# VH-VL binders against PAX-interacting protein 1 (PAXIP1), part 14

Target 1, 90 residues: PAX-interacting protein 1 (PAXIP1), of Bos taurus (Bovine) (a0jna8r94to183)
Amino acid sequence: ESCQIFFGITACLSQVSPEDRSALWAMLTFHGGGCQLNLNRKCTHLVVPEPKGEKYECALRRASIKIVTPDWVLDCISEKTRKDEALYHP
Short names: E, the ipSAE of ESMFold2; O, the ipSAE of OpenDDE; V2, 0.75 times the mean of E and O plus 0.25 times the DockQ between their complexes.

## First folded at step 14 (VH-VL; framework fv_emicizumab_arm2)

Design v3 (from u4 with heavy chain D102S F103G; at its last look DockQ between E and O 0.63; V2 from the best seeds 0.00; counts 0 for: pae E 3.1 > 2)
Fold by ESMFold2, look of step 14:
Structure v3 (fold): chain C 90 residues (1-90), chain A 123 residues (1-123), chain B 107 residues (1-107)
Amino acid sequence: as target 1 above (90 residues)
Amino acid sequence: QVQLVESGGGLVQPGGSLRLSCAASGFTFSRYAIQWVRQAPGKGLEWVSSISGSGGSTYYRREVKGRFTISRDNSKNTLYLQMNSLRAEDTAVYYCAKEGYSGYDWPDAFDIWGQGTLVTVSS
Amino acid sequence: DIQMTQSPSSLSASVGDRVTITCKASQDISEYLAWYQQKPGQAPELLIYDASNLETGVPDRFSGSRYGTDFTLTISSLQPEDIATYYCQQYDNLPLTFGGGTKVEIK
């Protein structure tokens, strides 16, 4: 299935400017993913530029959430494949 | 220091009422879900009720629903349990307990507990 | 309701022994299981959350593991201060439920 890089992904965006939020939101949803500003157990990923803040600390506690920088989103699209999240930890 | 301190326990006759309080300090009270857990003398732990950080969501074990009311006053950093129509099987030490890093509609383990307050329901 | 079957109900072991406590969930709860320690006359304290994560300040002789719906608390080398009753608790779904407890004593 074409352009479904983020199928099954529900990303929470944190600590991004309104401009970056809009761009990341569009990129995730256009490529088959879900996106939200709330962190909860429906999330699979936290997208955060820096390793701090309450959402980051919460996500560190939870093995079910993968923590990535915004570069993960960009590189997945650029390389047309889901990149290993471990390489993108802030 | 993060603390929870229960009070308001005592001896009550069957059918009576009692109000428990839990005073919180050392953390931002309004951000965390809090629970009541009870333990009958010599017995195990039993979840009773939960309330969200805002107070907008409340949950009860089946056996107390309709008789117990959990509430909180975030301006006073205090949790309450109003217990009505008390029965002998409600006899227990009642603990309040805080979820860790909770506030995202995501149930979590209880990282801080109070010392407990004893409720005895007997003639 | 999710039932948590904890075993054994009690055990006695020597200082330095490896102790294993088991908790079985009546349905899948993913990793949403906690272990608590309750020393005599005290309130419970959190040891392990999300099945295997050690709470801050808990000695590393404690560990948790999961295999399907079977969960294990292990004390790698029992110490005198570990005399307590241990409880598992699931928090995957309401009502929140605890296991029956395991009383650990020193021989």
Scores: ipSAE 0.233, ipTM 0.776, lowest interface PAE 3.1, mean pLDDT 91
Fold by OpenDDE, look of step 14:
Structure v3 (fold): chain C 90 residues (1-90), chain A 123 residues (1-123), chain B 107 residues (1-107)
Amino acid sequence: as target 1 above (90 residues)
Amino acid sequence: QVQLVESGGGLVQPGGSLRLSCAASGFTFSRYAIQWVRQAPGKGLEWVSSISGSGGSTYYRREVKGRFTISRDNSKNTLYLQMNSLRAEDTAVYYCAKEGYSGYDWPDAFDIWGQGTLVTVSS
Amino acid sequence: DIQMTQSPSSLSASVGDRVTITCKASQDISEYLAWYQQKPGQAPELLIYDASNLETGVPDRFSGSRYGTDFTLTISSLQPEDIATYYCQQYDNLPLTFGGGTKVEIK
């Protein structure tokens, strides 16, 4: 049975290597989420390994965007549950 | 410190032309959309024109289309507004204002404003 | 075009009073609404963005709220330095449009 852990989530990936980006993209979409490189109104999450970069600064201004490290995605999948984003702020 | 400084305002006759400038400092100019907003004496704020960070997209209020041209020189950190065929109703303080942050879909709120430059169109 | 109907056009209140300014959008603009403060002889300054987010450096006596297409700016305790004209502005769609403004004075 499919596990749609990331249903309703659209994640923007930033400051991740091409290899990690590809992997995160696959994991997010496989589990029912959306993924994109551009940060816009559709984004619910910003996935960034470190608290830096233009998109990180932008996301800080938007209360509607949750900022998490890639570990958030991994832990959600491994534990088959959506983890509290606040615990994964870079 | 982030700053915008307008210049180029003055008195001009109806049908005349004027070019406004907005000098930016303290931020990466090319990453932000910037706009012109005007305010007639004793009146409210009115959006006039906007230009994307790269300059590839420009937008105008209907009343100034065909007469005003917004442009930017990112190498000089300067925004321009070429105003032709000026009318009395174009009389206003003209402000330049930057988008609050880059890296997100435009438009957004305007976090930094210049002090404005006065344009008076009168015979 | 999206019309922003702002009210009242002017108000006078005492220091310490609670002041509320409203802005109604002619259509759904989501949360893409900003509030600006313009003191006499000065340029506008951003107070609130995205309907309810307080801009950095703005006193916490200012707050914004949204209910559908109705937006409110609230000053919980009016101070003398708050004498200004306040404007709402939508940035959901072009053309960008402002409310008519609210002039706030002290009695």
Scores: ipSAE 0.204, ipTM 0.803, lowest interface PAE 3.1, mean pLDDT 94
ESMFold2 (binder alone), look of step 14: mean pLDDT 92; pTM 0.949

Design v4 (from u4 with heavy chain Y104P; at its last look DockQ between E and O 0.59; V2 from the best seeds 0.00; counts 0 for: pae E 3.3 > 2)
Fold by OpenDDE, look of step 14:
Structure v4 (fold): chain C 90 residues (1-90), chain A 123 residues (1-123), chain B 107 residues (1-107)
Amino acid sequence: as target 1 above (90 residues)
Amino acid sequence: QVQLVESGGGLVQPGGSLRLSCAASGFTFSRYAIQWVRQAPGKGLEWVSSISGSGGSTYYRREVKGRFTISRDNSKNTLYLQMNSLRAEDTAVYYCAKEGYDFPDWPDAFDIWGQGTLVTVSS
Amino acid sequence: DIQMTQSPSSLSASVGDRVTITCKASQDISEYLAWYQQKPGQAPELLIYDASNLETGVPDRFSGSRYGTDFTLTISSLQPEDIATYYCQQYDNLPLTFGGGTKVEIK
């Protein structure tokens, strides 16, 4: 059985290299989440390595969007549990 | 400093036309949707029209469809409202207002407003 | 269209009083609700966005809350400079719609 760790999650990837973006996209979708490049109301998470960029500034204004580093995705998968997003704020 | 400045208001007869302008400064104009909001004398606020940052999407309240046209010139940091076939009920202070961020089909709160320009439609 | 029912239409309170203004949306608008302050002879200014987020520069005596389709703007301690008309506005869907406004005066 595949662990749907990211069920209900729609992540926007920002400021991530093409290589890392592809990897994160695959990991998120494989574990039941969604991914997109554009930030909109469908997004529950913004995945960004650094606290910069237009999408980051936008997400700061919206409590409905959790901002996390790529390490959040990796740690959730490695530990097979959804980690507290607050610990992974860039 | 972020600023919006409306102009072009005045007195016009019913059936007449008027073109409002809104000059923007202090931010990347093309990255934000802008709207027109009007307020009749002694009345509340009423949304009139919106245009996306690129200008590719426009929206209108039903009562002004076919009569009003919203547009923008991003090279001039200017928003426009062409108002045709004006009616007495169009009398109001017209404000331009900036959304917090421009997202397609995702309106946002209006974080910056102009001082407004008065449009009076009367015979 | 989404209707925003704002109440009361006007109120008078003393300096230091707790003031509460409410808006009820005709349907679920999630948290996409803003509150604006319009002082006499001036343009509106954003106070609260996304139902409960305080805009930068706004005094912390202002706060917003949501319960379903019911939204509340609270001034914890009314000040003389708070004399204004306040409006709620939904931006969940087009057409964008405002509440009828609440005129706040000081006794």
Scores: ipSAE 0.211, ipTM 0.806, lowest interface PAE 2.5, mean pLDDT 94
Fold by ESMFold2, look of step 14:
Structure v4 (fold): chain C 90 residues (1-90), chain A 123 residues (1-123), chain B 107 residues (1-107)
Amino acid sequence: as target 1 above (90 residues)
Amino acid sequence: QVQLVESGGGLVQPGGSLRLSCAASGFTFSRYAIQWVRQAPGKGLEWVSSISGSGGSTYYRREVKGRFTISRDNSKNTLYLQMNSLRAEDTAVYYCAKEGYDFPDWPDAFDIWGQGTLVTVSS
Amino acid sequence: DIQMTQSPSSLSASVGDRVTITCKASQDISEYLAWYQQKPGQAPELLIYDASNLETGVPDRFSGSRYGTDFTLTISSLQPEDIATYYCQQYDNLPLTFGGGTKVEIK
């Protein structure tokens, strides 16, 4: 098939509605990524709308985790490329 | 202000017992795994025991298993180490230390340490 | 048990010197290595966690790196307040184990 936008990404989705969670999950997995609800060392990204909460504070401590808002997922798909995560920090 | 304060150290004869306490303040105590680490005079650091945030899981180094019991009372923000059948080699400063976060399958370093309490086991 | 071999056991350096301390694990521990500083008469304090992440409030002259099972703590410009014993510690597997320590003194 070729390379996928989210190849190699395992995202933890946090603090989003069940509807938004389902949509983000589908978008990430359709484009080659993985998703989970739990934050652990297998994750590469935390998707969180606001800079608060226990998962957010834990992820700030771990350089291996990129922290992004849901807009990062939407913009990557819209622009058909992986955007710089630093631009989407909540 | 995040703080851990140990107490209960002292002089005890071999075979005796002692209970150490570690009082926590400034953070949500029940969310964090806590450790006991000891340091014999003039020597390096040695891990002794760990307890999960809920208290549901406890771990011990082999040399103290069966003699030491770690426990916590989350309603009092206090960690305990019950030390029985004490031996000369248990002589050390005992520190309590907090892990960063108690996340599943993601161990963390010890970000906050207490000042230590001295336990001396001598005939 | 995972053995942490720390070297040197002691060193003496001048203010402004670059200081390097090495810690080798007896097996793969991934990134789960911390560095602690213990000043004389005080409790240990966390400097570096996950091999290379600087703890909040720690001066940026401290850094950590990893190559396989070899871990390095670097002080880019030694200061008088850096007189201490430094310990590495693995937290990948039980029992948790520390290196033997490196005593750093000013010439």
Scores: ipSAE 0.253, ipTM 0.786, lowest interface PAE 3.3, mean pLDDT 91
ESMFold2 (binder alone), look of step 14: mean pLDDT 92; pTM 0.949

Design v5 (at its last look DockQ between E and O 0.65; V2 from the best seeds 0.00; counts 0 for: pae E 4.2 > 2)
Fold by OpenDDE, look of step 14:
Structure v5 (fold): chain C 90 residues (1-90), chain A 122 residues (1-122), chain B 107 residues (1-107)
Amino acid sequence: as target 1 above (90 residues)
Amino acid sequence: QVQLVESGGGLVQPGGSLRLSCAASGFTFSRYAIQWVRQAPGKGLEWVSSISGSGGSTYYRREVKGRFTISRDNSKNTLYLQMNSLRAEDTAVYYCAKEGYTYDWPDAFDIWGQGTLVTVSS
Amino acid sequence: DIQMTQSPSSLSASVGDRVTITCKASQDISEYLAWYQQKPGQAPELLIYDASNLETGVPDRFSGSRYGTDFTLTISSLQPEDIATYYCQQYDNLPLTFGGGTKVEIK
């Protein structure tokens, strides 16, 4: 019944607090997306609050991975539409 | 600066043994899978073996299975290749090379050592 | 095993020429293809990864492209320092396999 906003999305969460990580995980999965802590070939998105860290540097090398802040997830849900990832680059 | 430096090559008779080392610096060693790639004189590149960042997974080309053993000591930032029962066809420059992607294997090899020569001859 | 058929085995071209090297995979390897440059007496260096991504520090006269299982390395304007043997490599599946190499010389 929930809007499947994140269908086809597999997000890697990095550099988020345990509390925020749990919340983002729940939101992503509830809306049809996947979530994981490891960055690998399955990932379509990297969710990071700041443009730093090993995973961020790796994701920069991969055109197939969209890098977004947690606000991307929140705004997508709030507005019930998938937002342009480019606007949420950290 | 990221660097890999091979050592341990030399001349050995058929049936002999040799252990190669690869010293790594300038990156978080344990985060990357590392490979051995060899090149016979005047020939192309040939993948030999790979080991995951943690060392928990190892892989070999068929021709060296049972004879070669890849290992790593992450506390020393060093990769090893134990080569037993060496054959003439194992003669080559042996390179160690790291993968460019830290969290997914396999990947392209973004950093190579300068290689160490292994010659197997009677 | 995945076979990488590289062509040509060697070529000679003039400075400024457009050079094209091809590798064909025996099966679908997605974009998991790298190109390496090996200058005489040196170790290989990564040029292209994931079929079309230019490695940091590599001149932009180098480019890679993919069409299905056909991969192409292009040097838009050959320079003297580009004298080398070039190799493709798939990293889609084990065992990792290389093409046979292409020796590039200057006329």
Scores: ipSAE 0.306, ipTM 0.827, lowest interface PAE 2.3, mean pLDDT 94
Fold by ESMFold2, look of step 14:
Structure v5 (fold): chain C 90 residues (1-90), chain A 122 residues (1-122), chain B 107 residues (1-107)
Amino acid sequence: as target 1 above (90 residues)
Amino acid sequence: QVQLVESGGGLVQPGGSLRLSCAASGFTFSRYAIQWVRQAPGKGLEWVSSISGSGGSTYYRREVKGRFTISRDNSKNTLYLQMNSLRAEDTAVYYCAKEGYTYDWPDAFDIWGQGTLVTVSS
Amino acid sequence: DIQMTQSPSSLSASVGDRVTITCKASQDISEYLAWYQQKPGQAPELLIYDASNLETGVPDRFSGSRYGTDFTLTISSLQPEDIATYYCQQYDNLPLTFGGGTKVEIK
């Protein structure tokens, strides 16, 4: 049964190691969110450790997508609430 | 300097054929979907055809499907529109236009060419 | 097909006036609406994308907004160089469709 911290969230993961990708994917989906490797209009969030790359630049154009570092996912779980994405911009 | 330049327009008789080209420069051509948009003299804008960055997906307005073929040569940074069985109602300025990203996310046309005039007249 | 109904078809206003142009979509298109400016004899140029985002290099007197399926382009203070025909365009679904255009004149 999910904890629902990430209900309504569809995250695209970018620039993370395969190990970190698997961990972040599991964290997001276990807590009610969705994940994708592709950036498209279903996405609500881009999770990216550094402010660079094509996905990062594409996401900057879209007011509908929030850009956060992986720490956002970890801190949301640790504090059991959805943290303000603005504090986690890379 | 991001740029699109159309060529190949001209006067053609009904039933004839014409091939338009659109030369791209200043960006990674293969990553972007490109569109053809036309405008009849004194009229509004009308979408004609789209092609994905790879060239693997093509789309057409119903009135041109089967007569027009969109293609691209990513090694030459060039988009093409082969226009067959031309009709008077195909008379227009034809623009090529670039979308703003390469993923499955729809986008506006951020760069347009200058247009090339196609006139189909007896 | 998604019909884009653009109003008015033409208008005239004085320099410095606030100008408002409206597009209505025949179904929900989310924010996937662009505004283009086409000056006489020129190709269209992108002004606004995703309903409200100003394209780089476009003067900030231009703005866009959305309320449901109703979209508005606003020029806060009309300038002589803004004489053009303005088009809305939805890019939510194929076929991509444009509004009929709004010709803006000064006088």
Scores: ipSAE 0.165, ipTM 0.764, lowest interface PAE 4.2, mean pLDDT 91
ESMFold2 (binder alone), look of step 14: mean pLDDT 93; pTM 0.952

Design v6 (from u4 with heavy chain D102S F103G, light chain N93D; at its last look DockQ between E and O 0.72; V2 from the best seeds 0.00; counts 0 for: pae E 3.2 > 2)
Fold by ESMFold2, look of step 14:
Structure v6 (fold): chain C 90 residues (1-90), chain A 123 residues (1-123), chain B 107 residues (1-107)
Amino acid sequence: as target 1 above (90 residues)
Amino acid sequence: QVQLVESGGGLVQPGGSLRLSCAASGFTFSRYAIQWVRQAPGKGLEWVSSISGSGGSTYYRREVKGRFTISRDNSKNTLYLQMNSLRAEDTAVYYCAKEGYSGYDWPDAFDIWGQGTLVTVSS
Amino acid sequence: DIQMTQSPSSLSASVGDRVTITCKASQDISEYLAWYQQKPGQAPELLIYDASNLETGVPDRFSGSRYGTDFTLTISSLQPEDIATYYCQQYDDLPLTFGGGTKVEIK
């Protein structure tokens, strides 16, 4: 019953409305992931709708961070599997 | 384009004081942590001091703590190192160097270095 | 303090040779290791950051790798302009520390 799609993931949410942030946060945490608003080295993913901004530019420099649009979260849940992050680069 | 330029080096007697400056241009200075790194003649590189982009956090190697003070004036895009109670072992070329990150509590390498300024401490 | 043990301290190699320089950290530093090149009379210049990422504008004959706390800089085919001293540096924790350097000469 427990869905662990996002186990081991710590996502930073950037450039999303407060409403979308709340929804994405709930989706990630319900499915086993962690979330935070600060980008730092604890993060595994940056969730950002557009390829711009200081968090995006920082994440581009770091191979350890996967950069995805919010659709990655939605599609992972819809398809009940962790989708390839490379397909969701903004 | 992006530059760091040190100045203020020179010859000083033991116990003396000297103030180094590092002028920055071509980037948003206040976003970046900056370091002083030194290199004694014929020797390797040695970290001296760091300051956060805002200037709110400062760090020093043990051998200079209490004698050296790092500071920055973000309105003038300038980094400083005040060196007091100088000793012969402080003789070195002093570099300022910029971290590549923009302040996300994520350490980075030094992507831009100045050309250095020589400090000689001798009688 | 994190000690960075760099070896060898110096080496001589011929143009075209593969050159390998190593650094060992005294504790885990994750990928937070840089390699710098310092040509005689010049400031250091960043070659590699985060253990294996090549800095923009650096020739691709330079590469870096990590295996636990062991880090390697490789020059796949040494060129005359690569005469320099090379330093590793950890930036995982304070105090920031450098390896002792490796002086590379052409024989």
Scores: ipSAE 0.231, ipTM 0.778, lowest interface PAE 3.2, mean pLDDT 91
Fold by OpenDDE, look of step 14:
Structure v6 (fold): chain C 90 residues (1-90), chain A 123 residues (1-123), chain B 107 residues (1-107)
Amino acid sequence: as target 1 above (90 residues)
Amino acid sequence: QVQLVESGGGLVQPGGSLRLSCAASGFTFSRYAIQWVRQAPGKGLEWVSSISGSGGSTYYRREVKGRFTISRDNSKNTLYLQMNSLRAEDTAVYYCAKEGYSGYDWPDAFDIWGQGTLVTVSS
Amino acid sequence: DIQMTQSPSSLSASVGDRVTITCKASQDISEYLAWYQQKPGQAPELLIYDASNLETGVPDRFSGSRYGTDFTLTISSLQPEDIATYYCQQYDDLPLTFGGGTKVEIK
């Protein structure tokens, strides 16, 4: 049975390598989430490995956007549950 | 230090033309949409026009469409407002205002304002 | 167009008083609402963005809240330096529109 862990989530990927970006994109979408490269009002999450970059600075100004490391995505999938984003702030 | 400085205001007769400028500094100009907002003497704030970071998209309030033209020169970090066929009701302090969010999502709140330049349209 | 109905148009209160200004949007604008402070003879300054986020450098006596299409700006303890006209503004859709403003004075 499919696990829609990321239902309702639209993640923006930033500062990740092309290979990691492809993998994260696949994982997010496979588990019911959306993914995009552009940061806009549709985004619920910013996935970034380090606290840097233009998108990170922008996301800090948006309370509606949760900022998490790629480990958040991985741990959510491995444990089959949505983890607390606050624990994965870069 | 992020700053916007307007210039070009003055007295002009009805039907006349005026060109406002807004000089920006302290941020990556091309990444932000910029606005013109005006305020008639003793009145409230009124949005006039918007331009995207790249300049590819422009927007106007209905009352100024066909008369006003917003533009920008990103190489000079400068915003412009060409105002033609000016009317008495265009009399106002004109502010340029920077959107707080970078050019990925627009529109947004205005986090930086210039001190404004006065435009007076009178016979 | 989205209309922003702001109230009251003016108010006078004492130092230390709790002051509340309201703004009602004619339609759902989500959280895309800002509050600005304009002191006499000065340009507007951003106080609150996204309905409830305090702009950097703004005293924490200022706060914003949202209930549906109703928005409120609150000054928990009015100070002399808060004498100004306050404006709400929606940025959900074009044309961008402001409230009519609220002039705040000290008794």
Scores: ipSAE 0.166, ipTM 0.798, lowest interface PAE 2.8, mean pLDDT 94
ESMFold2 (binder alone), look of step 14: mean pLDDT 92; pTM 0.949

## First folded at step 15 (VH-VL; framework fv_emicizumab_arm2)

Design w1 (from v4 with heavy chain S54Y; at its last look DockQ between E and O 0.87; V2 from the best seeds 0.00; counts 0 for: pae E 3.8 > 2)
Fold by ESMFold2, look of step 15:
Structure w1 (fold): chain C 90 residues (1-90), chain A 123 residues (1-123), chain B 107 residues (1-107)
Amino acid sequence: as target 1 above (90 residues)
Amino acid sequence: QVQLVESGGGLVQPGGSLRLSCAASGFTFSRYAIQWVRQAPGKGLEWVSSISGYGGSTYYRREVKGRFTISRDNSKNTLYLQMNSLRAEDTAVYYCAKEGYDFPDWPDAFDIWGQGTLVTVSS
Amino acid sequence: DIQMTQSPSSLSASVGDRVTITCKASQDISEYLAWYQQKPGQAPELLIYDASNLETGVPDRFSGSRYGTDFTLTISSLQPEDIATYYCQQYDNLPLTFGGGTKVEIK
């Protein structure tokens, strides 16, 4: 089901404008996901537009965290399915 | 180059005190949790104490709590272990070791170790 | 406290042999297990973190795996420089605890 696309996902949003952060947050939570500002072991995903920064480097070390650009969120919703995160690595 | 160098070991009588130092270089010392780990001669590794990064929270193995005090001086990039009321069982090589990343509630392995300093507690 | 039961305590193998070392945790520790190598007369060095991730600079012959609370370190082709004692260590919960070690020797 498309309204549960992000069920079981806890995303950390990083390096996005306040406007984009609010939009991404709404999109993730409306489709069953969780969001937070801090990266920690509760997270399953880091959403980051560029491959840099302390959160990005931490997430690279942790196999449990999938790293995606914001386009992953948009495309999952547009296509009504969870897209392969590997295609969206910054 | 990331480096940890221990010092301050030596021979001490039971009931005595020593202070160990661990000098750090090559990384932002204040960010990372640092540990003391010891190894008795011919024996395995044993965690002794930890201190977190900026907040400075301290943790101790039960057998040393109340006798040992871990501290750090971020301005000198130096970790300390004050050891009081020393016992023969405290005889060991003492290593300091750094966690790879120090994120809250996200533990990490020890990626850099010092070469150790020997503490001998004997009459 | 989380007990880490490491086996065997020692082994001898020939150059080129596949070597497997096991570490069992007394409770769930997720992926938070490291493997360290301690060569004679040296400090420990990190080989594997988060159960299966190779630390930078560690040779490809080393690998780690997890099944539940059972963890393994594998050396696919033992080399003379791999003579060392190997330790597992959990970092999920305090107190941090190590396995008893496995001494690896060449026949």
Scores: ipSAE 0.149, ipTM 0.756, lowest interface PAE 3.8, mean pLDDT 90
Fold by OpenDDE, look of step 15:
Structure w1 (fold): chain C 90 residues (1-90), chain A 123 residues (1-123), chain B 107 residues (1-107)
Amino acid sequence: as target 1 above (90 residues)
Amino acid sequence: QVQLVESGGGLVQPGGSLRLSCAASGFTFSRYAIQWVRQAPGKGLEWVSSISGYGGSTYYRREVKGRFTISRDNSKNTLYLQMNSLRAEDTAVYYCAKEGYDFPDWPDAFDIWGQGTLVTVSS
Amino acid sequence: DIQMTQSPSSLSASVGDRVTITCKASQDISEYLAWYQQKPGQAPELLIYDASNLETGVPDRFSGSRYGTDFTLTISSLQPEDIATYYCQQYDNLPLTFGGGTKVEIK
């Protein structure tokens, strides 16, 4: 049984390649998180490699959404703990 | 220089019709939901109607349903409010206001307002 | 419909005073609450969105807070240019609704 590191998290992926998107989607969901393509009020996180794009700009205006790079997902998994999102702001 | 400019206000008799326009500039018009908000003389703000970026969704306050129609022409960067069967209680300054962002079923605060146009309904 | 009860309807304070305006929502609206400033003869301007986020260009003396369904706009040090009517607005659900407004004057 996988560690539920991302329990309660619903991530929106933006500005990532199709290959990276698929991988991140799998990692997030495998570890108890949710993923979606559209950014909406259900999202808790925006995963974006660079600080650009409409979704990024939108997320900046939403206190309820944490913006992190894909490295956040990877590091959380590798260390089996939820890392501080603030350290992974693009 | 993001801005909205309302026009079309004026004096009209009860039961009459009026069409307001809101000209937008300085932003990608179709990407934002736009609102009409009115303010009766000496009174507070009152939401009237909303339309999504591409016009697929329209919303109205109960009191104007069936009488007012919100629409937009994204090729002209213009918002409209067709007002029919006008009543005295419709007298107000009518503002168009831009939402911060347009996402489905995710309303936002109004970050840009026009200067307003006065509509007076009186005999 | 979601009712926004705003208080007080008016207040008068001195320059430098701390001013507090409150809005209470009739139901849970999460953080989807905005504050607007409307100076005499002008259109409203956005001050705060999502209950506590300061809009770009707004002075730091303005702040917003949320306690459940109670929302507060605070001016830490009232300035002459702050003379205006302030409105809260919920955008959690349609119809969008505003508070009744608070007229702020300087003594």
Scores: ipSAE 0.459, ipTM 0.865, lowest interface PAE 1.6, mean pLDDT 95
ESMFold2 (binder alone), look of step 15: mean pLDDT 92; pTM 0.948

